# Designs tried in a protein design chat: VHH binders against tRNA pseudouridine synthase Pus10 (pus10). Part 14

Target 1, 373 residues: tRNA pseudouridine synthase Pus10 (pus10), of Korarchaeum cryptofilum (b1l7a7)
Amino acid sequence: MGKPVDDLLNSLMNLLDSETPSGGGCHLCDGLLSRELGKMLRKALSELEGVELSSVKSGVSLPAILIEREDRIRANHNPPKMRSLKVTLTRLLDVAISSLTGLKVSQEPDAILIFDFERGDVKLELAPVFIFGRYRKLQRGISQSRRKCPECGGRGCEACGWKGKIPQGSVEGIVGEVMREFFSAEDYVLHGAGREDVDARMLGEGRPFVMELLSPKRRSADLREVESEINRRAAGLIEVKNLEFSRREKIRILKERSPNVKKLYRALVEVEGGVEEGELELLKGLEGAVIRQRTPKRVLWRRADITRLKRVYEVNFRRIDDKKFELFVLCDGGLYVKELISGDDGRTSPSVTEILGKKSFCSELDVLEVMVE
Below, E stands for the ipSAE of ESMFold2; O stands for the ipSAE of OpenDDE; V2 stands for 0.75 times the mean of E and O plus 0.25 times the DockQ between their complexes.

## First folded at step 4 (VHH)

Design t11 (framework vhh_7ocj_1)
Fold by ESMFold2-Fast, scan of step 4:
Structure t11 (fold): chain B 373 residues (1-373), chain A 122 residues (1-122)
Amino acid sequence: as target 1 above (373 residues)
Amino acid sequence: QVQLVESGGGLVQAGGSLRLSCAASGFTFSNYHMGWYRQAPGKQRELVAAISTGGYTRYGDFVKGRFTISRGNAKNTVYLQMNSLSVEDTAVYYCARSYWTDSGEYYEFDYWGQGTQVTVSS
């Protein structure tokens, strides 16, 4: 379409001239606005084709020479409060796009149309879609986040679709690929309320997460259908539930509150030299204890080497045989239960190993509950 | 093509020592975590040791204090120094290349060597 844009151009130019007679004049813009405006409006309409949007906001990037000229005018004349050329042009473009498309103008838009007058181009930036929910991980060996592509080591190649990551073997990938399809998104990022080890299951009501969908061409979907499709494709591996639309702020809240969330764990503990039923009663000494835990050796790959204080609230146990028992621990989020058991060569104290006086280690770990209020 | 070639295995008496080497090719060695696994007849494969790109190490509970993993990025080689060997250490030892997620908090091994036999006699 050319007619609606052409009809609008004269009105827009007349309005610009009336609002910025000293700022939008020929000597300031050298006819740039008149040359590019119609072309850029047509490009903007083309960029919006096939994209689901309810709201939009215009952004403007001006050539350095126009910014310098306006700054010189402001510096030399010290005018009373004036709207800049950029602000005026942005408002006019908001009105133009709204008139041409029927989209509402919003300060929290579904999309930003960036009119780059320096390069004579328009870029469409789609706001991410955020979905909050909970996931259960029913099988061990599944990571929370996607792994680097083996073919390219993270650089991007044909085998990974140039993303540098593979979707297989992760909660992020398994859930994210389905959501990517429903929302026609370019990519996705899973933000979890903490994480469990790759070899740990996540059971009970599941771990809270927010999925961030990048550059989505669709913004509406039946989340019950999305949920059902994820659970169908991931049967026996992962379950998701209680999916709802969310906002970026939820990611911050989830991360900030994660250390204050209590978690219930089941661990299978193996004891070197064996354990008697009476010795397990000594583990009640962990109830109410503040555990001094230095970053475990196994996570020093990416975690700062710091000491954290974490409380254990409740401990229960059940002896399985002369060398094994089940341990149930209710504790603060961020406590590493494998090292609560092993002591990690004194890096965690008190520990099961210290209390029993025998080397003990966690052979299986399950997260039974992540307790969010 | 990713290749991992183990060497240094053999027969040794209890209390002895062996040094395993794994020569890596077909990828940028310095970008990957490396590890050693072992498998004895009738048992599942178990982690012996792992080393990160930053030099942080992990060990299986039954080898702590006896085995040491190290890497030489200039030679694209990972090493396993095995001291105070016991009959229970008898297994095929596999060199492995590891992936980790962007978090870097855990690892998974995706490529394996053919293995090298270690036999400890009493």
Scores: ipSAE 0.000, ipTM 0.243, lowest interface PAE 13.0, mean pLDDT 82

Design t12 (from s50 with E98T D103E R108D Y109W E110F; framework vhh_7ocj_1)
Fold by ESMFold2-Fast, scan of step 4:
Structure t12 (fold): chain B 373 residues (1-373), chain A 123 residues (1-123)
Amino acid sequence: as target 1 above (373 residues)
Amino acid sequence: QVQLVESGGGLVQAGGSLRLSCAASGFTFSDYGMGWYRQAPGKQRELVAAISTGGYTRYGDFVKGRFTISRGNAKNTVYLQMNSLSVEDTAVYYCAKTWYTVESGSYDWFDYWGQGTQVTVSS
């Protein structure tokens, strides 16, 4: 550590007197700052114990009476070049914490120490840690985001740790719990480059995502170990790869480039009355087609009822038996492939059902690739 | 009988370049998507690059801007041009064929792999 707290306190009080409005710190704080400063610095050091940090920044909250006193002094004495008590105290605390801990002061810090002189308390706010990677979802029935806790319906209860949601059955929960443990974080949020249906698999190279870890007490970890542990615990369900440290900006980039994303899908298509190999050749008519798609009936409960134009770039197929074939579609992101197949009673046109002249539906859907950037 | 034979691997210094080739036989090359994957000791096998029958390409996040995949249908060969190599690129590189016939614009789902070729990048 740096210098002893008592030595720094003497220096800080002298500096405060020289930098504050005419009348000094005694008149402004009525001795409050000198009484509380030492105790709050010791509390700050205690709060930092066991926390991994490279940088810090101080914040200050003052009692209303001290702000009023400073305003009166400035109005009555008109002191030029005087800084506010809050600004002066923040600078002094930055120097003190840096000296005591060896941490550098930064405007984009790993932690903010908020010195609340009204309550005589210190609060530690930890900057989130961001991890970028890709996930594969190998089993159907897994959501991307955590589900509401069934015990409390989202209100928060002991069973869910008062969060109102459970980690089971979601990519966010399965991946996030492991990362939470490695980084000693309080919670987590998964930001995906779009999302797949709960009943769809996410295969290939996986979907890009950024995991935001909240209030992490650790900021370093071997990401290959994190990756291995996630894949071990989630064997057969979820797989992650290419984990790397990232920044909040990456979340914006993933969302900003969503309109330009292309996706490759595999669908298992079942055809009423059966289908012959020659009939499937008609589906080549979808290549280069602009699909006029009105919001599917099944998602109207959560999506605006609008018509979107989406392009299909490439179509391939493989007949499996007299009633089934596999369909491979490379298309614009946001196209609902299940309805590209069924036609959704004319809400999607052209469709597989229209082209074949036979009722067709998607019994299995896989997202094979998400092409971002 | 499907056969994929990789070549062009070897030892290079960081910042150098290397070109891998994969000669394919036993299937109609022009009907299938092709790709390159790599696996370093202790790591998962990851996508390096993929190319559809029509030339659409996809790259792994760690190699974008440095590597280029291409195909020569007349020679039944897929290539991987690797530039600005780093120590982290050290791995066994595998050539792969999609499991389904792919028309232009599609690439994915590799079900047949070659035996691999070692690439070692020294500092």
Scores: ipSAE 0.000, ipTM 0.218, lowest interface PAE 16.0, mean pLDDT 81

Design t13 (framework vhh_7ocj_1; at its last look DockQ between E and O 0.01; V2 from the best seeds 0.00; counts 0 for: pae O 14.8 > 2, off the site)
Fold by OpenDDE, look of step 5:
Structure t13 (fold): chain B 373 residues (1-373), chain A 120 residues (1-120)
Amino acid sequence: as target 1 above (373 residues)
Amino acid sequence: QVQLVESGGGLVQAGGSLRLSCAASGFTFSDYSMGWYRQAPGKQRELVAAISKGGYTRYGDFVKGRFTISRGNAKNTVYLQMNSLSVEDTAVYYCAAHWYESGLDEYDYWGQGTQVTVSS
């Protein structure tokens, strides 16, 4: 393991003094570094205990007065070899931490040690772990995202473990709780390629997603085991597959591609006044149609009120009885299919309601396929 | 636990009225279509009335405008107002919840039933 901490500290101080003109480090800090560095370094080491890491980086925060002093000296004397105290100290800390722990120093580290010399404290910030996969929602009544805690409304309380959210009854919760355990993470966020309603199933090959694990103390796991455990605990409500380690960039890619991905939907449509066999043929008019869809009323609380253009590519139907039929729609991602059916009081046009001249609504919706390129 | 609890049944004279209620719990009521069925002695269970998630209603052929189904999402309750009752309406009335109805066996949840007896 490297030098004892005390020996290393002495070495660091000597190096620091040598890196600043006329012992500038000591004069600039007025003994602050000498007084606090040992304690802070020990604190840093303690923070790293029990945390799985391969790389680390130091960050340094200095009191404003030191920076001002340094600037003053630079302005007045402009010594040619004068290095930034912050930069020098950061470098020295990187070397020290690496030497003591065996961790690599990286610009994209698994963790950042923030040395706050103003407060005399050290904070460890762990980089998140990202897991990519696909989920199927096999049962209705399961939300994609965690719900706000009904007791606190999202503020955090004892009932929700101060998270402000309830994991139960959501894909995010079902998947995230298991992953959180495997990675000893503080929390998690599911990033899905699009959204489905609570009452809609997600079938086919499933919806791509990235799970972001926040502040994980472990960074490695057998994802096959994770997958198996998720599926076991889900007990047929949902299932995940093809889990793999990923990166933050995958979230961007996933979100950018989502609107351009074609989706196949199955909808059960009820028609007020009934529907005859022959009139369903009118719905073929939707094939190839560009749908003008203003943001649905039901999602205005979370979406901007804009009009989107979406295309329907294929339409198939099966009459069930005098009052309902099954509708299959291949369309652009982001098209609100329920509103395609209802018309949303004219906000979506054309619509099934408009075409049939009868009020129609979606009683059941399934996402059958997400056409991922 | 999922429960459908019927109430409001009983004995009534021909020409009278009853209002049945079905209190639902243990599931997201607003996501379900609700229905009333009845089974008379020696007869098959038959649809009396159904109301979809969106509020669309349908009735059995024998209802002929006498009955009205309604739902209160805020109370998780479905109602059946029965007017102009006849002896032929005597049966056990069942409340049911379903995502989509294609048959009696596809309902997700059923109540225990409430007896309606119409005397001459």
Scores: ipSAE 0.000, ipTM 0.209, lowest interface PAE 14.8, mean pLDDT 87
Fold by ESMFold2, look of step 5:
Structure t13 (fold): chain B 373 residues (1-373), chain A 120 residues (1-120)
Amino acid sequence: as target 1 above (373 residues)
Amino acid sequence: QVQLVESGGGLVQAGGSLRLSCAASGFTFSDYSMGWYRQAPGKQRELVAAISKGGYTRYGDFVKGRFTISRGNAKNTVYLQMNSLSVEDTAVYYCAAHWYESGLDEYDYWGQGTQVTVSS
């Protein structure tokens, strides 16, 4: 009926009068606060419908005229302990929303209700949900991030829902769409601890990531069920595991640690002119080597042209036939293994090509392990 | 038509502050990582600051806490607040956008730049 709101409104106006040293309730605001507050409280309750929350916080935006009036009043008094109208109103709104909804007021809230007194409107801002996990990429040709929408080239159009991107063909899209559904989110962002080439697999224990779910109307879900559904829909393409709820701080940690992460790779190497088992022993020369690697030509379109120094720690190999072998390399993160093999026309040294004295190239690449702490 | 337009540059005294803005159009701004680079005459372009679509920030070592990057997705704008400026900060500052989150030196689109000149 709205009676509880009306009763609360009376109590709030009485408290506001007692909390302010000047103007009291509506005197400062020319009646604006009284006229709009009931409507805005009902709007706030409407915004909360269908949204799962445990906590909230209020925010207040006041018209410039009220700020000017308060400034004049403050200038005309000896400096007492005068709290601003904004602070006082925010405190009262926190109490009001908590009493009407049962939600806890928190400094780290699930949502912020922004009371815009200039527009007479209330906006609900939902805190993101963060989910940590590890992904494996079982097939080649899958990017980590979502692909640009082919119809609009990233600009946004009706075909892509004005997002400028499509979910197909990426870890972010395939995993994110399932999570978006479970949490009723508007969108998602995958934050990976590094990434692998589109044509490489990501195997082993998987690459750590955090999925950021934007504007989620749900904040709880059975992560085992989420994991199972992802793995069912992505069968043969992507696998996730170790899903757990996380926080934004984990993203920073993953990104800060990513350059220090050692990687174990498997590469299928093809050698012009063929290779014998005894020749492969020369590759032991890569163990412990510091590789001087200028930005590979194939990624110059998007990476700065700099020279990087990266270490190779362990090298193992297995001959496949007279022209091919498997190379297993444990190395620093950020080493481009394809160019460690090809030499990139001298832009990477030492290289497999240099050591064997035979042109070599990587035809398949797998990441077997990403070693993060 | 993709467009990145920088503004807010100019002449400032050492110790002063400037706020750079970069207005973006022709793409879905909220899906891009955004960044600021700078280039002084005769020097290589270097990263000043970057912010991913998820809010992760990265700064060039020379920034030393003096600059803050932020983004306003509702206004399709990225900002650079520059405090405690010194003569060594004199350069053309470029706005950039990248489709992918990793490798902040991997930018797809660039603006034309805005001159920042610090005197004294």
Scores: ipSAE 0.000, ipTM 0.227, lowest interface PAE 14.3, mean pLDDT 82
Fold by ESMFold2-Fast, scan of step 4:
Structure t13 (fold): chain B 373 residues (1-373), chain A 120 residues (1-120)
Amino acid sequence: as target 1 above (373 residues)
Amino acid sequence: QVQLVESGGGLVQAGGSLRLSCAASGFTFSDYSMGWYRQAPGKQRELVAAISKGGYTRYGDFVKGRFTISRGNAKNTVYLQMNSLSVEDTAVYYCAAHWYESGLDEYDYWGQGTQVTVSS
């Protein structure tokens, strides 16, 4: 199928000669563009084979010698304001690819074809696909993000495909592997609306997230089938719901709103020396309270030592036995609930320990809701 | 003993409005968070709106800006005002009561549901 490319090449070379500054494309390149353009177009068509696309955009890199030649022509002849060779080539390649493939040219394309005339090669860059959804984490011990590969410690090795991370044991990996298969993507990144501790469950309507699929060769899929397959493979561990196609802007929105998110927690509280039902009524003192919380000791290894003011909006409680009760807390995002309970040796005030006058600690934590306004 | 009775469902034209009510009995209404959920055939049950005992609200992604949840503690009733209805809002709507837990069976009380049908 060389003839359509050859016919188009003749037209493009004539247009280049007429649209560039005095000296034209063929005079500037001494036949280089003429010889390379046909090869590059055929390489571009090869790169597009098997890839699902609705739109494309061309990019061009030129050898330094051609740029220098054009600059000399402009300096010596001072022509009227004209498009550069690079700009003219890019426009002509857009028309050529559209003519040969039927793809629409777009400023927000599904793919960019970079024609590198310096190296004599074509590079295909595929725009990511974004999927919004919500996830529930039904078991403890599952991280949100993929863990470092234990064989290489994150450096990359054969066991992890040189990624430095493994898909097992994370929401990102469990969900991302299924989506990677459906979209023939090279990799993926989960962007969550905040994060829960590894030992915490994420229940209720689930945590909002956007999955970014990198270099996808497919751009369409039945998201109900994707959802069903994720939930089948992750049965008893993770559930996803409400999958829909999204955009990069949704990641920014989730990130910007994260500090203003309210969270509902369930904590199992153990009290030294026991607790009576009447004593739990004192915990209503937390309702509407502003908690002065200094960075917990347990996270000082990764967090700046600062004091933050966080509000508790509502509490509820249910005594389980003489030493345990359930505590439900609706509060500002960023409040450390384990330390709201223990007091962290006075680093969090008021606390459950202060109010009850008895050493108390959180043995189980669940995130019941992430309330995005 | 616990009862949640939904009302106000029915047939409505696209772009129209409906107001759902849920009358609660058999528990201390003011101590519970209340919610509305919906389920269409072949789809998972999803959150429409929820309101805490103190009046803090949250909404499902597909209904924000169109629906409003409110509660009347004196009447033990929760309401859902549904505006700018589309055919995609067609579902059975369920009222639920949560003792601060959502999605956990032992703390959830559910109504029998009311049908909402939106025609084009």
Scores: ipSAE 0.343, ipTM 0.729, lowest interface PAE 4.1, mean pLDDT 85
ESMFold2 (binder alone), look of step 5: mean pLDDT 85; pTM 0.864

Design t14 (framework vhh_7ocj_1)
Fold by ESMFold2-Fast, scan of step 4:
Structure t14 (fold): chain B 373 residues (1-373), chain A 121 residues (1-121)
Amino acid sequence: as target 1 above (373 residues)
Amino acid sequence: QVQLVESGGGLVQAGGSLRLSCAASGFTFSRYGMGWYRQAPGKQRELVAAISTGGYTRYGDFVKGRFTISRGNAKNTVYLQMNSLSVEDTAVYYCATQWLEGTYSDYFDYWGQGTQVTVSS
């Protein structure tokens, strides 16, 4: 288990004395170090109980009065150059925790122990765990991110476990709850390479994502077991694959590359007055076209009203019946495909409606592929 | 009527290379996207690479930078150049075609019979 706290206390106080010139310690702390250090170390050990980690680092917060006393002593007595009390205490606590736990001290630690001498408390901050993978969304009506709890409107209540969000009905929640259990995490955040509409499916090889697990008490797990359990619980709704451990940097890469990603869509298009197979050949006019798209009316409540230029690379189609056809579009990410079809009263041009000369709308949308660089 | 015939599979040592070919017939090759998929024992079929009618390519994350897909419309053939092979690449490799590209399995029009690739350590 390491040395008892009481045995280490004498060694730590002797080290503090050797690092800080004589007459400063007792005068500055007014006995704080003697009274609180042992108590705080025992609290730190209690906080670490049951937590998986390989490295640690200490942080220190001191009462304002001790900082003022130190500044006053330096100003009035002009002592030789000394380390600050905070710096010395942080170093001593790193040594103490390493000795008591066997953990390595690191500048990139799995955990930070914050010793708050003002409040007489110890806070454990656990570094997040990041998992990269791909998800497929097999059902419509599932959002990417968790929804506000309908009972409390986001405030937190018994029904949502005081989080203000519910796990049901979202990729984040369905996947995140399983990962939360495996890693004993407090919460989670899904970072996707873009997102699909709630009523759209995400198929093919799936959308790349990084799941950020917050305050995880476990840092290791068999990701094949995690994958299997997610796919079992979410059968028919969500599938995940290719789970691997990752880093925060991967989130930045996914977000930076998102605007440059090409996407392949399938849309079911309904045409007012019907459509003949020969008329669909006119849609080949979209291939290589640069689409001038003003922010769609349906998203103006949350997006700036600007015009974007997006390229369509390839178009294919398959007539279903006299009023419907499937449309397949390979295009730039950020193009709103529903409005590529409807024209949004001229806000998107060219459009399927313009080319066919008939009102057309998207009744089903699927994202078949998200092509990451 | 549609026929997809794979060739070029076999046994290779880790770090080696193989080139797979898929000869297509019974449809207008230049109008369809082509793809390569693989399936290892006990696993689901996964995308290796796909190429569109216009030559746009996409790759599975585990093969990007190592494999290259290409097509020869004059010969009605799609190719998969596989470099720096690892034992994890061992699988049956399938050639596929669909209306746009080899993407979602329920949208595939046609599949080849598959060719075995075995990578030894």
Scores: ipSAE 0.073, ipTM 0.593, lowest interface PAE 7.4, mean pLDDT 83

Design t15 (framework vhh_7ocj_1)
Fold by ESMFold2-Fast, scan of step 4:
Structure t15 (fold): chain B 373 residues (1-373), chain A 121 residues (1-121)
Amino acid sequence: as target 1 above (373 residues)
Amino acid sequence: QVQLVESGGGLVQAGGSLRLSCAASGFTFSDYGMGWYRQAPGKQRELVAAISTGGHTRYGDFVKGRFTISRGNAKNTVYLQMNSLSVEDTAVYYCAKYWYESGTPEYFDYWGQGTQVTVSS
């Protein structure tokens, strides 16, 4: 913007001069700042074009020569109570951008405009948008998080859009791609309240999650429309519900509380040598039990080898045939139900295998409820 | 009001160690990334170290392997452990916060008052 930017530039130069030590301002800038400010303010306005924002904050990077001159002045003249040139410029640019755009200046902004006076450039950094909701996973074989791109092994390449990950085959990718489109975001990250195994379904009311949308050019959308579009594209695979705007703090809460939430599981259990209906009554011994579980062998490649104490609250069962039964378990989050069944060669105790005295294993697992406080 | 208060600076001989602390108040500490910057007379401010909300760390090339950044969310404090100090590490060290993991605090003006570190030969 021509005249308004030029008029503002004169006011900014006058303010800068009044806040610097006598004789410092003109020698410090050497006309460089005045030449670049107008250009950079116009570039900042261009960077903001098409971006939805309610608040902004300025950041400043200065050429070495200006920092050296200021340091020399401070070292030689010890000026009283003077802010740095960088601090002064940042405050003046905050006022300038607010005046030109009508955006509120905030210490917790929707966007930061980084004014690089060394390169004569402006970079726009957009705060993430966070969406809380619950997801159901109706099909087995879908991971929670995106898988590494097979072409680049996670480094980033043209095939994956330099992300190092592919959107297909994951809750994160299927849900995140739709949200990315609605918010014109560059990327996304799904933060779940724990996770289910790839071969497990997530049913009932779904697992709580927060989707973090990176560098979003939009910050508002009808979340009912977002929800409907996700559920349409993912029909038969994944369903989301109760989408609402959230904050980064919710991710920390979900992560910290995940081990202490209660989960309800349905498992199909296969018993070597068969099982009689009366034998299943022995499993009621698990009700109220504290399970001593060492990290399962199958997850040692990614989890610390530690022993955890987890409570089982309720157990129900129904025999299906001479070798199979359904097991329903209400327990603490973080308990590995497959190993509660198999015993993992004594790494989990008590176990279904120990109680029945027969080798037992989980052939199907469903998470029916994730109960978050 | 947001406040960042640095402490732990001082005079130390080359090869020595110092631990800097930055006490934060006025915001939810665990929701923000934190970093350390330094500036010596006649030099630009440069990144020393940064730590994300999830604990991911970044270091400036000149300090990697010698300095360690850490955070104590329960105490709203970020730390910088400085080992094998050299005269080149002499600078004022500043604490900064940032609101996103990928951002670099060197572009931002969310500094504390700074703490002087002087390394003698």
Scores: ipSAE 0.000, ipTM 0.079, lowest interface PAE 27.4, mean pLDDT 80

